# Designs tried in a protein design chat: VH-VL binders against UPF0179 protein Maeo_1037. Part 3

Target 1, 145 residues: UPF0179 protein Maeo_1037, of Methanococcus aeolicus (a6uvu3)
Amino acid sequence: MDKRITLIGSKIAKTGNEFIYCGVLEECSECRFKKICHDGLIVGKRYRIVSVRSAKHPCIAYGDGVKVIEVEPSNNFTILIESKKALEGLTLSHSDIQCNNILCKYYNLCHSEGMPEKYKIMELHEKIKCPKGNSLIKATVSTIN

## First folded at step 3 (VH-VL)

Design a33 (from n8 with heavy chain M111F V113Y; framework fv_nezutatug)
Fold by ESMFold2-Fast, scan of step 3:
Structure a33 (fold): chain C 145 residues (1-145), chain A 124 residues (1-124), chain B 107 residues (1-107)
Amino acid sequence: as target 1 above (145 residues)
Amino acid sequence: QVQLQESGPGLVKPSQTLSLTCTVSGYSISTGYYWHWIRQHPGKGLEWIGSIFHSGDTDYNPSLKSLVTISADTSKNQFSLKLSSVTAADTAVYYCARDYIGSEWDSPYYFDYWGQGTTVTVSS
Amino acid sequence: DIQMTQSPSSVSASVGDRVTITCKASQGISTYVAWYQQKPGKAPEPLIYDASTLQSGVPSRFSGSGSGTDFTLTISSLQPEDFATYYCQQAYSFPPTFGQGTKLEIK
């Protein structure tokens, strides 16, 4: 895979985290990192963080600063979906699980940041025990183009 | 081992275009992020002229207005400076330099490798 | 543009002396300061980046400190090869700017 360097908010700069690139913010026009942040990234495409640099840098868009990260395109990724909707090969429209427990071990898999409108279930894995009682299963899904 | 070397005429007439080339060895310019031109006037400090990003996008010191053009030739592993309408004030030692974000220096505008410098005199 | 002001403009010192050079930014630049050493007829060489991190291969007698607007470069025990001009540079804001230089001369 082609790895690229960019910058992202320091709070979310963790290996394994994913995001959808949303383009340049207007307040970033004067930022010295603008070219690096946007070098080769495609608006609407999902990326996975594969490494994080330790230094923190100031950023207008992120009050807690940004870190340099290496990313690679992510078309196949892991999420949690409702078991009743889980069928390999099925195309689903994204619908949010109503839960605000940000301290939950599964929060990031359950509330995947920048989820695409539609995705295809590639492989089903294990069911997880949801603290809120939802019936959830871990799945590998792919974006639809 | 990374090396940068400037080349170009040592004497330029007023109103002409100064053209300098930086040849990079031991490292590919397409792999690096920023490549810079910096100059030093006689008896004065250093002045940043501009840079080219590996994508070909350029940034120039606003004090030099529209007089500067920086370009890259990845097939020759070179990047170049053109400074138009030169005057005696452009007499300086010109350096090319690398700015590497992927190593110990985790930010642009840190200059870790410099060329040896080339002296340019603007005189009739 | 951020202005970088160095003091002193020159200093005469003897081998073994402790030498300090200061650099003041016209606005806050966190720790985004580099220091360079330039010998006559040579290109500047990096000494320190991020205010206090030594470049690989630089002797431990060199140290940097500071944050915000006030920065210092210290040579704890001056050696003959240290007689040179020293420059600070901010890497915080576009365009990057350098101090005017401090010339370290043999006494």
Scores: ipSAE 0.025, ipTM 0.611, lowest interface PAE 6.2, mean pLDDT 81

Design a34 (from n8 with heavy chain Y110G; framework fv_nezutatug)
Fold by ESMFold2-Fast, scan of step 3:
Formats: structure tokens, sequence, C-alpha cells
Structure a34 (fold): chain C 145 residues (1-145), chain A 124 residues (1-124), chain B 107 residues (1-107)
């Protein structure tokens, strides 16, 4: 159990949400939450929100404030993969889907940040309606060794 | 359920180093976020000495900074205070405390669980 | 450092009285105030945090209010066990600082 608390924008502070930790801003030097917010987190590492506390706090980086959240490192990711490559238990080398439609509501699931070089398909979910016509399926994948 | 207990010598000679240990029970020190030392001079109010964060990083009262060292031993579930070059002015009851941020209040530097306190007299 | 000033320094009251203790910060601290009760020979115990939120297990006759610079602790109907010294504390700015205390004594 590698659980930590940190703070994140109030609008995205929801259990189950994931994020990539991006590091300390210069503006944080005078913040009373600096240690809580930043210590023990690894830049570029993915975390999953496991609980959210109710109080909002002011933050220069988030206009609507921040909330205290409990996080754990995320070894499992939800992504979209080509249906032709989608077989539960299969280990794949990660490559991004060839697509430049940044206005697509699925863009972030097709182009996940912080993906490891290799991953294993743990579970297949629903197929999605791809505006560009690609055959895509939502999958939970895991890092390997 | 969570209890903190201070221990250390009750009498220290001037110019020596005061060493106190806080033992935590009913709660793992590694799951808490800030652990504090506070003191109270005879007949006076409360003075914050310093704290240690979960990462091992420390903060000390600027009035005491050059004299204070706080450390933690997670294997023993303890954190400790060293105060160097003590004088009669360091005679006080010393308390250890857990920060609120691990429990009810989502804000650092408030204290929600306190030890019973240990009396330290600095005298020759 | 933020200075916390309590008034009065001492107050004499009778069981059943309504008692009010005030705490003033030297600069704005929003609602980042905690209140503690200390009985003779005992460690302080938390009463209120975030200016107005009652600590779990604390009787409802205790309440807190205020924001910015002016804060109040109220005991609506004083009981014998409430005779103690009360401290406010700011948790807004480093280092955390306490008020000088208000001693509540039997009239």
Amino acid sequence: as target 1 above (145 residues)
Amino acid sequence: QVQLQESGPGLVKPSQTLSLTCTVSGYSISTGYYWHWIRQHPGKGLEWIGSIFHSGDTDYNPSLKSLVTISADTSKNQFSLKLSSVTAADTAVYYCARDYIGSEWDSPYGMDVWGQGTTVTVSS
Amino acid sequence: DIQMTQSPSSVSASVGDRVTITCKASQGISTYVAWYQQKPGKAPEPLIYDASTLQSGVPSRFSGSGSGTDFTLTISSLQPEDFATYYCQQAYSFPPTFGQGTKLEIK
C-alpha cells in the first residue's frame, strides 16, 4: 500500500480519475500545502485517485481551487487499442494510434501519456465509435515486470 | 485509539543536549503526514518547536532553528527531538502531537492528538 | 510571524453562564484557526478546527465562529468540567502560533 495524499483541481478531483504528476511550479514556494502537494510524488508517474476530501483550498494554478485527494500509483491504465491487436492476456509494445483529430472526445484514451514500453491486456471493454473510422476497443492494460 | 507518549530525562544540565522521544501506538507513523513538538514554559502559553513531514523533511521555529533537530524512526514508530545548548529558559513541559491533516481537518499545522507531556527541568 | 491575541486573559463565570472568548489575528488568516482546552496538569485537547467545525466527541455547547482576523469561541451553558484554559491557534502561515490563553475560573 503506497498511498499518499496530494492536491488537485476541484473539477477533476473524483475517485477513479487518473493523472500524471508534473512537478513543482515556482508559484508553489510560498504555499503552505507545498509538502503535502508535492513530496513523495515522482515526475512523469501516473496516479489514481482513491478518495477525495470535501474542503476546497485556494491555489494559483487552479482557478476553481484544489481538494485534498488520496492517491496510489497506477499500474493499470484504460486506453483505446486497435481491435485487431485486442486479445485478453496478450502482451504488446505500445505505439500511438495514427490520428491527428485533437477535437475527438476519445483523443486522450487513444493517445495516453505515461504509457510503459510494454503492457499486457488485462480486460477488454466496449468498442467505441471512431469518427475517423478506426476499429477501436477500450481496454484495461497493466505494466509488466 | 491513537496514543502518543513522550519519554526522556526529566533533568538536564545547562549547555547539554536535551533528547526526547515520542512513541506512537494505535497508528503507524508512516501513514501520518506531520508530527509536531510543542512546549509550555511554567505558567505560560504554548510554543511550537518544529515538525517532521512523512518524507523526513523538517521545519523548525525560526526562534529555535539553530538548536533543534527532529528525526523519525519508522521501524520503532517513534519521532524524536534534540535541543542543543540548553539553558534554564528551556525548562518546560514538552508535548508531541499528530497533525490534523491525517484525520479530520485538511490543513497542516493543527494538532488533533497530543501526548500527555513530559516535564524537563534545566538546572545544575 | 502572525500574532494571536486573546481576550479576555481571564474570566470568572458561574455554572449555566454563556461564556465568550475572542481571538484576533494580526493579519487575515481566512478560517484556519483551531481552539484547544487545557485543564491543570493535562495536555491540551482539541475543541474546534477550521474556525467553526466541532471536533468529534466535543459537547454541542461549544461553538466557534469568525473569519479573517476575528474569531470567537462560545460556551452556551457552562458546566463544572469546562473550567480550564482555552487557546486559539492559527494554521495559516508558518510558523504556527498560539494565543496567550484565556483562563476560565469559577466566580
Scores: ipSAE 0.279, ipTM 0.706, lowest interface PAE 4.2, mean pLDDT 86

Design a35 (from n8 with heavy chain P108A; framework fv_nezutatug)
Fold by ESMFold2-Fast, scan of step 3:
Structure a35 (fold): chain C 145 residues (1-145), chain A 124 residues (1-124), chain B 107 residues (1-107)
Amino acid sequence: as target 1 above (145 residues)
Amino acid sequence: QVQLQESGPGLVKPSQTLSLTCTVSGYSISTGYYWHWIRQHPGKGLEWIGSIFHSGDTDYNPSLKSLVTISADTSKNQFSLKLSSVTAADTAVYYCARDYIGSEWDSAYYMDVWGQGTTVTVSS
Amino acid sequence: DIQMTQSPSSVSASVGDRVTITCKASQGISTYVAWYQQKPGKAPEPLIYDASTLQSGVPSRFSGSGSGTDFTLTISSLQPEDFATYYCQQAYSFPPTFGQGTKLEIK
């Protein structure tokens, strides 16, 4: 609905990127940006970056620093699902793909944090080349309230 | 044009509660992120007392212990300071101030608009 | 708390002089420093934020520099209206803290 202002790691601070808000870190207690960074955001909710400011600030949680961003709530997000379950308009219960390869470039799409228990497939995209040989397809999904 | 103005008693007795109000005009408190209280002891420097965020969350200077309360009244476009159990050490000029809102919204704890200040004397 | 120490505590100068005021932080604060000017009986007014960015409407004879722990405010050609007390303030870490002030007096 409304745009909010927050801070996120410089390397991921790009217009169009999405993230799940994970709450306040213990290290943030003395941070000058604590309220700006965390106020008005809901734990477990996905946000989309609408704009990014150019200035970079030091942050204990991010070695490359953080940037000020504007975000808006997003109920849509991109994930990888098993091809055999991929049908536009279908509502699925989330099932994690068993994989511990955290260095895989697709890891975040396979193991999206804050996934709702149910989601609806809105659009199917390309099949991806899985290093472990799983048959996966990229999909845009929406949350179910 | 944004203007801030402090109001409250100029004389407070020891052990009583000091209550000050800052009235904001030309700008909504709900759209300015931090609103601050700062004081200045006679012939000395500036001391930050505390602030209130537009959400209602407050931060207080740890050196003032648990004696400070800051609140906001959005309907009157005001925010207020209460300092309990005052002593002669609380004699000061009290200022309210708005946090800086620059071209890129990445500033916090920079005070760009100040009230004129109100003198408070704690004496029996 | 981060301690801000200004030097000198007072300085006497004449119109047209170049004046420098320094501010030292007890630990690294990047560029998160503001400078304020306070005239007798008046509230402080912002001059500079983020160490070197001039506040809108402030004359160009004012400039700020520094990063880390050492910061400087410079007035390139002192004018009569510049006689005041100057304060630095860190905005890096909670709580924000001010320097003790530097009083600039007419010679």
Scores: ipSAE 0.006, ipTM 0.578, lowest interface PAE 9.5, mean pLDDT 81

Design a36 (from n8 with heavy chain Y100W; framework fv_nezutatug)
Fold by ESMFold2-Fast, scan of step 3:
Structure a36 (fold): chain C 145 residues (1-145), chain A 124 residues (1-124), chain B 107 residues (1-107)
Amino acid sequence: as target 1 above (145 residues)
Amino acid sequence: QVQLQESGPGLVKPSQTLSLTCTVSGYSISTGYYWHWIRQHPGKGLEWIGSIFHSGDTDYNPSLKSLVTISADTSKNQFSLKLSSVTAADTAVYYCARDWIGSEWDSPYYMDVWGQGTTVTVSS
Amino acid sequence: DIQMTQSPSSVSASVGDRVTITCKASQGISTYVAWYQQKPGKAPEPLIYDASTLQSGVPSRFSGSGSGTDFTLTISSLQPEDFATYYCQQAYSFPPTFGQGTKLEIK
């Protein structure tokens, strides 16, 4: 059983929906829900919503508020990889992009926590030119191959 | 400037292991992305065999049923192919090739520099 | 595996002709197609990648087009050195696969 309780934007809080956990925001430091909302989730990992509770709660990160949801891991991560390495179905050894810019909006996708040594590319998404000039592509990867 | 050259025996007996080496000059295999082996059966198209990344990670064509091993020797600037338990169906011209290293936006597994090819005949 | 099917298998043409070679993928591959030229006894040489981007040094009479499943290589005015076998290749999905080739022969 890897089910967990968290909170997510009410507009996307529907059973069957998936989302990629992106980490904690600074404005969450004083939120009473910070621990339940973020505790035990892995940055860059995809989760599937298995149940939604009806009550809506205020949230500074979500203008339309949040709802309590139960999630389970989908065993997939969304990460950024060098576009020259990216081919759907290819198995790659995980290596973080060499970058110390922790304020970059892509930092967590370049430095995903909980990644195994190897992963399989399941789906390629949009290409991204990073602030440091690296040519990257957003990819959904499987850790269980 | 960059040149690849295949070398190995032109004749291999059935059930033995085919061993080929690709020597790279004018470019370091440690700085590239992928290095590929491709073969061409007489009168047929090209078949991708496998590749090695400069880190040593390998990927093989699933159709070859784990009979293929690719390795690299960075000190000699070479990478090699071993194909075990060969049969007459493995008779082909074997090429080594470099993954394209132009634009950062280009896809992997596009081959821009090829060796001249070496003919391998599997016969008793 | 994605299968790449070329048509025709062979074509006869004269110098100065416009020649078109087609490649079909068994499933959608966006624009991730390369074209190679192989002359008798020689290794393949790249012509085009990403369906329509000409490799540096390749003459402008060569052009590529297509997206999804249908791709075309065109030679606008055939030269004597263009008589060769042409191969398409997909770089969308592992493992990479090639077409069976189209042989361009003198009429």
Scores: ipSAE 0.232, ipTM 0.671, lowest interface PAE 5.0, mean pLDDT 82

Design a4 (from n8 with heavy chain I101T; framework fv_nezutatug)
Fold by ESMFold2-Fast, scan of step 3:
Structure a4 (fold): chain C 145 residues (1-145), chain A 124 residues (1-124), chain B 107 residues (1-107)
Amino acid sequence: as target 1 above (145 residues)
Amino acid sequence: QVQLQESGPGLVKPSQTLSLTCTVSGYSISTGYYWHWIRQHPGKGLEWIGSIFHSGDTDYNPSLKSLVTISADTSKNQFSLKLSSVTAADTAVYYCARDYTGSEWDSPYYMDVWGQGTTVTVSS
Amino acid sequence: DIQMTQSPSSVSASVGDRVTITCKASQGISTYVAWYQQKPGKAPEPLIYDASTLQSGVPSRFSGSGSGTDFTLTISSLQPEDFATYYCQQAYSFPPTFGQGTKLEIK
């Protein structure tokens, strides 16, 4: 399996821990680690830490510093779904929300890459007030065999 | 044992495009993180030209950015440099190098394995 | 760009001597400095990264030190194979930049 490399806060940089990749911050534009930290990761996708390197590096986003980690994709995704379809344990067929506003801060969660044809809702999170008036809820979903 | 070897024409005419290829053996390009091009002008120090990340994303020295293209061909285990609109100032020894990230240290821009270098002369 | 300035430009020494080469960055770069050795007609070879960490296989007579703007490379007991040009390089800020080189010559 192709491994990916990134950096994460030193306190949570432990083999076996999982996290959801949230994308690039504005503060990262001039960072020497930007490509290593962000390249090849999918916004809203869950990754599992496979190994942790020993060196600690300074980071604007993490006051306690960051460590280089190797990750592999977890089969879980974070997405936005219509609230009317949101029930924990329900299996749904993937259908993109009809929206072309690429500047919306929720665009990547509404149009997540790597979504399987069918997915199971594992966990429901906060409700989202959509600029277009859609009633949405953030959910962690899993791939279906 | 990892080895890098540069290849390309030793003589390029002014205003043309210089094309160099780095062939990597004993190591897969797709398992490394950064692959670099560095040059050395006659009797002078080293100048970093640019790099390609294993994803295909590139970084170029700002002083050369409009003139440089770096690409990779993972099927041939090669990465290449194109430098457009060359002048006599581009006469140099050109090196390709592997980034230290992924071998011992996960801090980018340290070069741990270098090719032997290829001399390029720009003249008419 | 961060400018790396090496001193001296050349140094003459004898086998067994202790040699120190310095490198100054135009702004703070923490410890993100590498040192390379280049023999005539050959490609550079890494000696040190992160200011003080020896590359695998490099003899213990080589050592690096420094933080911020001032860095040093020391050879504690010079050997015949050590006569070469030495370069420092910063890896802190894009683009990476090299010093002008210090030529170590036989006295």
Scores: ipSAE 0.011, ipTM 0.607, lowest interface PAE 9.2, mean pLDDT 83

Design a6 (from n8 with heavy chain F53Y; framework fv_nezutatug)
Fold by ESMFold2-Fast, scan of step 3:
Structure a6 (fold): chain C 145 residues (1-145), chain A 124 residues (1-124), chain B 107 residues (1-107)
Amino acid sequence: as target 1 above (145 residues)
Amino acid sequence: QVQLQESGPGLVKPSQTLSLTCTVSGYSISTGYYWHWIRQHPGKGLEWIGSIYHSGDTDYNPSLKSLVTISADTSKNQFSLKLSSVTAADTAVYYCARDYIGSEWDSPYYMDVWGQGTTVTVSS
Amino acid sequence: DIQMTQSPSSVSASVGDRVTITCKASQGISTYVAWYQQKPGKAPEPLIYDASTLQSGVPSRFSGSGSGTDFTLTISSLQPEDFATYYCQQAYSFPPTFGQGTKLEIK
């Protein structure tokens, strides 16, 4: 029931990584992996990679190819939030940090794709100071929608 | 160890519906991803009939479209084939098989565990 | 549909012989080829997948090679239990298709 497999870009196919499923591309209509890649996944839902298989396969969407992965729905995920808003157990409305530095190693945690409208802070981790002067903290949050 | 066993009538009359069931032992059908039906005509090669995916979604060989229905019953650990409007050309040994992607492989449509096969003769 | 053509249709050989069976796809299928062995009255059993990867438990005298359109199954030193019909299968494009089979017979 909860066991699902899909395919994702080889560069991000690592146990523990998370992604948001975005749906079927038109290019997938003739793909031999279409059912495995897309069936049973919910658009907009976050999944966590629990295992990665070794072979690479060609894919129009990923220039370095794709790997078969086993996933489970992720009920929580890691983001960066402003330290002044960061209290364990607090429910927050999502607001993105204004920043254009796409090459920053923290960019994806600051600009998490598919963030729900509201989330609950489950655990606080290390504090991070960004080059732009923001005081940020890494947090594990859960969806409540 | 994983075993698959086909069951159904050995004789079917022309124009009737052939119904076969594959019983899976030693492995949960809900753990695997694809389950296949393949047939072999007397003295000839193998022909893929169709498959059912983990979600219940099915694919059928275009040569057999509209005549084939595959379904699964996870509570009984079985999946089944119905072939309607049979003719003498449907006389064959029918096999069910597990897709290798459910065991450790990265690619679908490799069949790693096969049933023993059941012979079906279509004759009046 | 991709057509898989095997050569030869039959071959007679003796124990200890090196036997080569060829499979040709009507279009490029990368390495997405499996080989199966079928003994009389039995279901097919997998030998090789992804053109050259040996299935667990299959003796090392079996080997596969090839990519694109031309694929080969080789038995380096034929044993009595190897007399069977061999099938190639493409797993590249829907629907999956099989070769017509190569019958390996005792001389």
Scores: ipSAE 0.144, ipTM 0.668, lowest interface PAE 6.3, mean pLDDT 84

Design a8 (from n8 with heavy chain S51Y; framework fv_nezutatug)
Fold by ESMFold2-Fast, scan of step 3:
Structure a8 (fold): chain C 145 residues (1-145), chain A 124 residues (1-124), chain B 107 residues (1-107)
Amino acid sequence: as target 1 above (145 residues)
Amino acid sequence: QVQLQESGPGLVKPSQTLSLTCTVSGYSISTGYYWHWIRQHPGKGLEWIGYIFHSGDTDYNPSLKSLVTISADTSKNQFSLKLSSVTAADTAVYYCARDYIGSEWDSPYYMDVWGQGTTVTVSS
Amino acid sequence: DIQMTQSPSSVSASVGDRVTITCKASQGISTYVAWYQQKPGKAPEPLIYDASTLQSGVPSRFSGSGSGTDFTLTISSLQPEDFATYYCQQAYSFPPTFGQGTKLEIK
């Protein structure tokens, strides 16, 4: 089975759109859809929407509700890394950024759970303004482990 | 339109492995969500056995412990149940079913289309 | 596991009667209840999902209601073809569980 189903916000649930799976939120711990929504997805990995169902479901994380979608995995992840370690083509070992600002909109991309031991930087994107003063840059990385 | 059909031996000896196959027609297993196995003991109610998810992930009723394996063969549009170390208590009618995918789908556990059922007797 | 208990175990009624079958969950399950009809020798057929939503093609004499722990299936005017066993199922929590069934006999 090459394709998977999950749920995402109704506003972004469109065929052809891509998204980065950011992991399970604390609010999801009591959600009856937790398994279908989150199982089988890899934190930090990019997925492409290939099909969207019309029915809308309630979701604590999305005020406008969520829709069932069918997705295909991508070979690459988008994550945040320290700018000083950011060089295209460089292979990095996973290292945690010291930060406890749980309310930060970048928290999940900055603290990716299930990150592979090693990854290769494929492409560098925009720099992020970190509330804690860290110099961060968005990067597309490929798994090698 | 969409039809599910169970097949497998009607008689199985104690301690052997029961193997059943569900053939899906009019719909692709690769497109579907959850594919379920349910059984019904003589004169009793329905017992959910397990499912195989679209991605290949499976989940099984904890009451059946590690005795159950569900797998899919997308090239044949089939999914199968294997129940190991069977006893007379596994005598039942076995059904396969598809997850409900209508416009008001709101749970992975609603079952829309069912096979006709196949009777399995465990005896020597 | 969530236990589903049906009442009564069996009921006898005449054609044209209003019949009510109840189902109680051991824990709150919101509206995540399905009802199935099983005729002798046949597979179960879904009647209702989400407690009160009638499946396409099911006669309007069937209706469902309830939320939380108490659910009801009603047949407003019983017909001969309604002879069957009826099952409720919770679709809220893993693993899904079924009631023990209510046998409806038409006299």
Scores: ipSAE 0.007, ipTM 0.523, lowest interface PAE 10.0, mean pLDDT 79

Design a9 (from n8 with light chain Y32W; framework fv_nezutatug)
Fold by ESMFold2-Fast, scan of step 3:
Structure a9 (fold): chain C 145 residues (1-145), chain A 124 residues (1-124), chain B 107 residues (1-107)
Amino acid sequence: as target 1 above (145 residues)
Amino acid sequence: QVQLQESGPGLVKPSQTLSLTCTVSGYSISTGYYWHWIRQHPGKGLEWIGSIFHSGDTDYNPSLKSLVTISADTSKNQFSLKLSSVTAADTAVYYCARDYIGSEWDSPYYMDVWGQGTTVTVSS
Amino acid sequence: DIQMTQSPSSVSASVGDRVTITCKASQGISTWVAWYQQKPGKAPEPLIYDASTLQSGVPSRFSGSGSGTDFTLTISSLQPEDFATYYCQQAYSFPPTFGQGTKLEIK
């Protein structure tokens, strides 16, 4: 089956969000959730959150705690890119938007951890009002493997 | 509807290995997360024996760790318990159970579906 | 291991009574406790998880409360089908452990 459960930081535990699984966290080696957090996921693989449980659990790795989420593998992912570079079908080299506002609700879409070196724009969505003034557009992109 | 059914010998001689199998129907073992074995001694309460995660990783009660082995056979949708070197103290009703996590609960070690239990007597 | 101690070990009650069963953990377990009901000759059935969350399908006369080390299971108006043995179980620390049980008997 494609769907799995795991735990992720409460602040990013939102349906539709995506992440790249990076492996076992040493801080959680004795955690009761270790198996469900880390088993069955492939290091380097991108996953999409399809549901979020409401309870928040303590976690050494996440100061605001973690939530149980259900995930499925993702071959495409959603990010924010500079609108001037946003052309459907274009292949872009990865370069993060220059911004350090980690409290921005769009931060994870601008600064996706484990981004591939290159990706292809598959579909363009809505333009995003950036608090820092960047001209951004939400896009579905595909990794080039 | 998910159902679990234990099977195995009702009588085991001291020093032998107890082997029990849990057959799961209405749900795939490979899509669940934890599958547990619990026992209930006459005059005592419930004692957790161990569990197997859907990946095959096992966890055993430290008091029984050297004596217990749990395994799964996904092709038959079964998981099994082996308890070696049994004594009269291992006389109990043995239950298999599914963990709540993944269905409606957020933490492991809660058991939502139990088998009916199988009675095992250890005597000569 | 965390030791779970239930009190009383046995209680006699009549239909319509309010019954409380207590469970004490040897160390803090937050709210990570479940309650099970076991009728003679049958497997345990889940009633409550996370100390106070009722399992789907369980009658509303059952309720749980507590946090830390002290937990209670309450039956607000006892019914004939409620005469059974009740067990608490902690899910906080490996290995999971159960209380010794509280037998609820007809007066």
Scores: ipSAE 0.011, ipTM 0.593, lowest interface PAE 9.4, mean pLDDT 82

Design r1a (from r1 with heavy chain L104F; framework fv_retifanlimab)
Fold by ESMFold2-Fast, scan of step 3:
Structure r1a (fold): chain C 145 residues (1-145), chain A 120 residues (1-120), chain B 111 residues (1-111)
Amino acid sequence: as target 1 above (145 residues)
Amino acid sequence: QVQLVQSGAEVKKPGASVKVSCKASGYTFTSYWMNWVRQAPGQGLEWIGVINPSGGETWLDQKFKDRVTITVDKSTSTAYMELSSLRSEDTAVYYCARDYGEWFSDFDYWGQGTLVTVSS
Amino acid sequence: EIVLTQSPATLSLSPGERATLSCRASQSVSDYGYSYMNWFQQKPGQPPKLLIHDASNRATGVPSRFSGSGSGTDFTLTISSLEPEDFAVYFCQQYSEYPYTFGGGTKVEIK
């Protein structure tokens, strides 16, 4: 298991809880914990909390503070897929959306490295507005055994 | 231009209490934690405790928990350490030291120290 | 609590010589690829000054002759070539768990 450390809001810092890593916020640019919070985590990937340290630390993003947690990757991923391919329970072969707009806030959800060749759509979420005009929907997908 | 300025030397009798102050300037006071450390003459360093100025939460060495109170006054950017029931063994220089929390607890700036002497 | 043992207690050397200082922890102060160990320098009448943080990272303004190494329970501070201003007491300190603890110190003195 590739375990990582990060920090998360103290109210949700509980062993067994899962979350989807959403990337760096602008407020984090001057944060001393930025490297620890964000280094080695993949945007759109789901992580499970396996241990929690007791001390609280100040954080501008969490008014109740944050705690250090140890996480491991979950078998579930959050990605963007073309709406025409989106049906819960469907198994798809992975192909990234063709786009080179690296400044797009959705770039990492469209261009995920480490995706398996095949995955199963577990749940569909909201449709997103693509600056390039693609019809995209956010989905939770799972690796197939 | 970060500075931590501590209150002056004190002489106390056994059984009394002492309250040492540490006034911070040159940074956002609530963004950093404040530690208290003491050093008896000619001896090593002993950690007393730490406070998160933003929420007021404290973590103390168990040996001090019944005698030490650490507080802050955010309006004056000042941290305080009060030690009660003083004994001769409490004679030491008391330091405040800033850190950013547990993962980066590097005590990057220290106060000049406050000598507390517990006289007979 | 984690006990830190520094050796030797006193190191008598001449300017230009290499100094090697040891700090051993009673239990591991490393996890997740990080080591929660700092090194401080203290001169008489002054507060401690940060030299090395997180076992091997030199603090801002600290000369390159100072280096830190080690992980787990065994840590070393090295001064490659002693300058006159380096004769001082050096302390290791762990922040892996509360209470934070310091080593007993190593005094580097002129031979």
Scores: ipSAE 0.007, ipTM 0.526, lowest interface PAE 9.9, mean pLDDT 81

